Miniprotein binders against a7ua95r516to809. Designs and how they scored, part 7

Target 1, 294 residues: a7ua95r516to809
Amino acid sequence: ASLSLLSISDLVPDLQFIFFWMSNAIEILYFIQQKSPAYMQTIELMDDKAGSKESLLSATISANEEAMTILEEVIMYTFQQCVYYITKTLYVVLPGLLDCNPFGTEPSSEQCRRAAGVCVCAVCVMPEAVRRVVSVFQTTSDLLQQYQVHSEIQSQMFAYLFFFTNVSLFNQLIDKGPARGWFQRSRVLQIQASVKILLDWAKGAGHNHLAQKFFAKFCSTVTILASPPQQLSQMSWKALCAEHPSLKPVQLHRILTQYQLMAELGPLPIWQPSSEDEAYIYRTVDLLESFENH

## First folded at step 8 (miniprotein)

Design ac1
Fold by OpenDDE base, fold request of step 9:
Structure ac1 (fold): chain B 294 residues (1-294), chain A 83 residues (1-83)
Amino acid sequence: as target 1 above (294 residues)
Amino acid sequence: DPKEELEELLREAERLLEEARKALEEGDFERAILEALQAIIQIARAMLKALRHGTDPEVWEKLLEILRKAAEILKRAEEELKK
């Protein structure tokens, strides 16, 4: 009940607070890292002249190292908290992406409806379910920019969020897809269009490489399922493995098996796993992606 | 008590900040850097405790104030050592 009502907007005050402290810690850490070699060298030169200050230099080195270590811990903690809150909101909105019909005349968002004009911005033309997902990422981007968070931390944040999104969508599609009709070609094409909107957003936000990397498994799955039966039935197991290297043998085998059932295809010898992969296709433990691998 | 520990860290940070300020005013820039770094250590520890357990808005404002002042002392002392 309570999770279904959680919007990213409701978390903005908490996220702002965490990002503020993260940014401050990064700024001070960066200052110490950049200035420490210079002031330590100066202290060393002064100590050599005074003969008595070796203790001060040693204490300064120790204090510098300790300060950096604790600041890194602050940054890591705040990073983890941000990820925790953002992924909670993603968890709520991501299932809607799979159920979304991007080709349907769903009315524009309430916010854009209040503007007397049909807002034709890319966000306003998005289906509501896609817009909700994009809004989480956009809000995250805006907050990172607002607090001028270091580019490396921004990249790590988006890498994790894309990873989480891919794992969540992939696992839901594999586990629930057959029962929910998401393996039907018409539904897959809707999912493909929705994911394309998300990827286009990521490209526009400067995260194209990260998005391509971390969405590879989900995109491969959607690509296979979107393929016409006549085309896919001509592709060998080896060819599919080569074209979709992000998929484990057990995952590819499950996708093809469910595709075969959905399309009412008989057994296809061409999809028979290689002797090398045959041992792996039954490893059901490896079927779903883990959230722990990041 | 996490609250008592936080208050102790703040008091120590304020003490170290004052020592850093005095050192800077006396032209002992090496000592000012050391004391400012030590103040930052205490503030960072306090920040971690406050982030984990929460604290009052007034404590957050104090943390920020001390942190800014410590960073300013560190910057000024570093600039003076280069002259």
Scores: ipSAE 0.722, ipTM 0.924, lowest interface PAE 0.6, mean pLDDT 90
Fold by ESMFold2, fold request of step 9:
Structure ac1 (fold): chain B 294 residues (1-294), chain A 83 residues (1-83)
Amino acid sequence: as target 1 above (294 residues)
Amino acid sequence: DPKEELEELLREAERLLEEARKALEEGDFERAILEALQAIIQIARAMLKALRHGTDPEVWEKLLEILRKAAEILKRAEEELKK
């Protein structure tokens, strides 16, 4: 398939091809790793009747190390190709999560719209934007299991995909949120509900720990923004930092500034940074996250 | 040049595979392990080059055949050696 096709279903044949070769390399690498201590010891203990035991052992040690090295290179390259294809698809579909309405196609579906609560998921229809993201994760999971990719590599794959998702959503929200109206309370509640669907998928798929680790910054942001003004205004800066350690001071400051503006709480700052943090709330170089360092 | 390098890697992998097969048949399981590992090195290098540059479907089929045969010889020689 062409790289201009951004649907995950269009990329499945290419991903199947790459996973096939990755899994073959993994199988051989792990056989060598598991068995080489034993066959190396047996070779070292063999009778030297042929007169070349030392040469055979030395050559076998060298070949063993080189085989493992090149197989690891194949695995790393195929892993990188998989994440390239998958994240290209995610990049296209993730922004839709910030614009969708999980509470129903019509805004007037009111039975459970009082606030973010347990009943919102019982009334919600999964939006197409959320379905597209879930489809990428589910297709990836199905392929990894189909090719019996080692569990540590599956974990690394989803760790990266969740990291990528978190960075993409956080940066979009912080950068474009004011212009797109994403800080309005009704929109924040919609975003929170959409992310809950993704987190439920991750929990059901056995990736709850990875999702909680790698979504922490975006989830903290949405949790703060979804908080009622009566509750949030009573929390000190120190309490907010303690409850949301994934947020840098500049990020927390920006989130609270947008919250105060959109909740119409006046121009006077409500949350006073600690003296230690005050030096950092204007470090705009730290505002957006890097895809390379996280 | 990448296509010619890939063909050279395949020829060397096939040569080593045949030597490993002969060592296994002769009961020289220690040499069969060495030569199977050497074939795996060459075929894994060929795989990496084919992944980076692309190649013909016939070449992919040959890569798979050699890889699986070399792995099979390695596994069988290991089983025989620990007896």
Scores: ipSAE 0.797, ipTM 0.959, lowest interface PAE 0.5, mean pLDDT 85
Fold by OpenDDE base, fold request of step 9:
Structure ac1 (fold): chain B 294 residues (1-294), chain A 83 residues (1-83)
Amino acid sequence: as target 1 above (294 residues)
Amino acid sequence: DPKEELEELLREAERLLEEARKALEEGDFERAILEALQAIIQIARAMLKALRHGTDPEVWEKLLEILRKAAEILKRAEEELKK
């Protein structure tokens, strides 16, 4: 009950606070890193002339290293906290992405708060479930920009968020998909369209490469499931492995088995795993993705 | 007490900041850099404690103030050493 009420907007004040301190720590760290070589060299040159300041130089080196280390800890901690809060929000909204119908005329219930008028932006015309997911990413982007967070940290943030999103969606689809009808072609096509909207947003936000990389597994799964039976039944195990290298053998086998069941295709010899993969298709521990492998 | 520890870190940071300022005024730019870095260390430690355990808004403002002043001393001292 309480988790369903958690919106990204509710977390904005906390996130703003954390991003503020993260940004300050990054700025100071960057300054120290850039200036350290120059002032150390200057101190060394002065000490060589004065003959007596080895202790001050050593102390300065040590202080510089310690300062950088502790600032890195601040950055890491604040980064982790941001990710924690944002992923909690994603956890709440991501299931809706699997259930939404992007082809339906859902009335734009949420007035775009950014415009005093009817906003016709791409986000405002999105299905509500897709919009909620995009809103989390957009809010994150806006906050990162607001606090002028270093581009590398922004990239790392989105990498993790896309990773988390992929793992969450993939695991839900594999685990609950058959029971929820998400393996039905019509539902899969809806999911595919919703994911496309998200990927298009990521592309527009400058994160196309990251999105393609980290959503590969989920996209591959959706692509297979969206394939017509006539087309997919002509593809061998080896061909499917080659086309979808992000899927482990056990994952591909599970997808195909569930597809076969759903489509009532009967046994397909062409989907028989290779002798090399035969042992791996039974590794059920590898079926679901781990959140810890990032 | 985390609060007492935080106050101690702030006091030490302020002391170091004052020493850094004094060194800068005296033209001892090397010492100013060292003392400013040491102030930043104490502030960064204080930030970590405050982030983990929370603190009062006034403490956050003080942390920011000291941090900015220390960074300014570092910048100025570095610029003077290049002359």
Scores: ipSAE 0.727, ipTM 0.925, lowest interface PAE 0.6, mean pLDDT 90
Fold by ESMFold2, fold request of step 9:
Structure ac1 (fold): chain B 294 residues (1-294), chain A 83 residues (1-83)
Amino acid sequence: as target 1 above (294 residues)
Amino acid sequence: DPKEELEELLREAERLLEEARKALEEGDFERAILEALQAIIQIARAMLKALRHGTDPEVWEKLLEILRKAAEILKRAEEELKK
């Protein structure tokens, strides 16, 4: 039985090794892809003085295809190994995002003590829980750049890491949120602020499009929960579905049910599902997201 | 047996590397390309087995040596063939 914490810094040597071999495979694959049309044409046009041209051409076509196939398998395997190790560390640090307070609570810093009479929460530093998640993303980005991994592979890596983060946070919020008090408005606002710090990191790292795409479900959930009751009560079910297409009917229904409970808006349903959606708001098999849907 | 299979792949990759080097020196650039690609196939298969099952640091150094030499022969032969 292991009692040790999984840390990204403990995995850096193993990740360096894997990225090194991935990068070597990528370099050779791209050379073959880029140059093979030209050298294949030259072989096809050569004189057949010894009667061996057709055999040489056929063998070279076969070797070309086989080399590319094997190199792609190496790249795929090393990619999967990186994702496996990185997501294991990410799994450990993500829950803290739902419990942390990015606004700070005590005026113990010199900045807070000097700013009596004004709100200074905007000058507080990044919470430790958020820093731990950012550290995983930043370490991954640094390694990819250190080993000059092709930008398409870097994008695929972060697409999966953001997908994993979204599924993990959404599932925990939906599943554990009622018992943990995470649907209380003050907690939702804290969660929203923590997620904004992650999105700001992704934007600064050049991954804004990927983050917007793959965090959509969790961000929609938090946006709904953070909405003032006067504004949300005026929106129809159809309008909410249109504004938040990433949410399934059962998910939207659950979010609105928790919202109505925590805002103390009474027991009568405020939002009436469309006739098409009415059959689906109780499909509990669709409530939580799968890590396989990427 | 993954260890025995890895050793066989290394021996074949080394044989093909030597054939590719000879072809390059003789000016047979078309054959050098083929034999370098064949060496790359064997060494990439060896790399995949080594990644899946683990191996000694000395074997990893050998894998890298063969891979880089085979890739260099491929690049040199392609460059010469364009002339």
Scores: ipSAE 0.798, ipTM 0.959, lowest interface PAE 0.5, mean pLDDT 86
Fold by OpenDDE base, fold request of step 9:
Structure ac1 (fold): chain B 294 residues (1-294), chain A 83 residues (1-83)
Amino acid sequence: as target 1 above (294 residues)
Amino acid sequence: DPKEELEELLREAERLLEEARKALEEGDFERAILEALQAIIQIARAMLKALRHGTDPEVWEKLLEILRKAAEILKRAEEELKK
């Protein structure tokens, strides 16, 4: 099937299978980790009495360590597979979020039309493009809860998914934004509203801190682009750097340059990079975010 | 052959599980723990192979069964050592 046709719903059976085994591995690992000190101490105490059991204790320690190591490998593998499948679905739906008009009358989702009443749930009032993105995250959350996955693993999963989402959206906005008109104020305001819906969902799902952390670059970019020319033109390079520390100098410079072009502003000396940043603004290799450094 | 390797791991896990069960029944809780952990090692290896290469539903059920039984032995042995 072409990646374009892959929905999160199509992957649910495969994800359920992976989450099942991940959960089982976590449960057993946790049990071993919690119980290992106690049974090793008891074995040690018994061996001290019997004189000959030093070999059994050593073997048990070794077996315990090996069991934990292999179980961790199972967990890591299953985690990576989940992330792989989920990020593929995100890759397909995320571009739609940038083109989304949340202020338009989008027809209610077909699913809510079958229920007799206008569903006024937060999801039903979402634009379709935003709902598709939220659906990926919600499905992930539901699966993690269904299999009672440890909270730390849930946090790691969402951290990565938010990271991926931020990188994807940021890179698309920086690279394609000017050509697609996403730097126009009206479009920026639409993007800002769509992102707010996603952030509100993340807050409601208990992931507010993670969302704020990992969406910082994209949010900063959108915030700058959404700023009125009268306001932004009064902000110095140094002030903008301080307000948007998630942006690299090259990224900020690119955003401001494109903003200047779109707003038909003349050269603004106040936006001139500092002498310290002057070397960094030409590092075009650092313009786009990498997916590798998570 | 990944299938043959998986079958060998399962056979070894079953052997170790049976030894763990016997040890538990004999009141050798220390040995029961060791053998149960060793069974879990073999099952975890089998799980990794099966996850990477796929396997039949019956094999997955067998993996789960052995894993649960090994964990139960481990739990019981640990509880008895505290007494």
Scores: ipSAE 0.727, ipTM 0.925, lowest interface PAE 0.6, mean pLDDT 90

Design ac1
Fold by ESMFold2, look of step 8:
Structure ac1 (fold): chain B 294 residues (1-294), chain A 83 residues (1-83)
Amino acid sequence: as target 1 above (294 residues)
Amino acid sequence: DPKEELEELLREAERLLEEARKALEEGDFERAILEALQAIIQIARAMLKALRHGTDPEVWEKLLEILRKAAEILKRAEEELKK
């Protein structure tokens, strides 16, 4: 009955407008980049016409570079506007991914049923919270394809959207996880299942390598938290750092501290940070990620 | 004033488009390339101002018309130079 202003469906007309103009600029820029060497050489080699060859060549060099520069600025501005609208929508829907139960507690919807046709398991139905996130990604993918946006720009956009998603989920988990009970083992397993649904979407959409790269911090966090105590307690601090290079020392230390609390484990000597890393585990400025640190 | 600057960019883009069209019809393909590029510069600047400040649908339609025509002249002139 009530609709959020930030629903991706409500933003489609604005996004269509922006993608239309971005794709036009890209197409012209691409033409100039590919054809400029040839037509510049042709102009350079032509016989003088009324003694003005050098002036024509100089003006054409200047115009060519200026056209590419301003078209790149149009593309950058429109890209930033698309990202702004899409990430505002993502920011609203992402926290729910941490609260959902993928094991069948949420009602199915038409959008969820259509998206879930790719993900099937004995106890897994696409939760509403996951469906909302997938809907943002799928709508973005559909728009990029509808307007035939160059594949390099499409990749850059999803790289940023996955980066944003990773930072948002990681920060929410670290910052609010203790109060929300998100470090409880049953909850971690639910989060892990929800993330797998999202990663499966990314793979099916042709973005597997981007998702693997940009979800690494959040996925490492969930992998550690989901590990059985008998396995994790045998891994040293150094081994955990090597296996999870995306995690900063302060982040790994916080994750292990929460794990100890929820598993009711006492301090483990094998998890003691190296002497150099020990100075870093108290750097609270490094605990949460910036949306601008990529 | 962004509206005045947008109107000036449109006038210059229209002038350059007409010069590019004339050059193409006269078979001066080198000049048609230059003038089409210059029209594209002006219209892309106008597009950027229109994106930042907003404008009327009529202006957006004019922007598209000029952009499409300038790009067509550029492409046609490039193709003719290759012959």
Scores: ipSAE 0.799, ipTM 0.957, lowest interface PAE 0.5, mean pLDDT 86

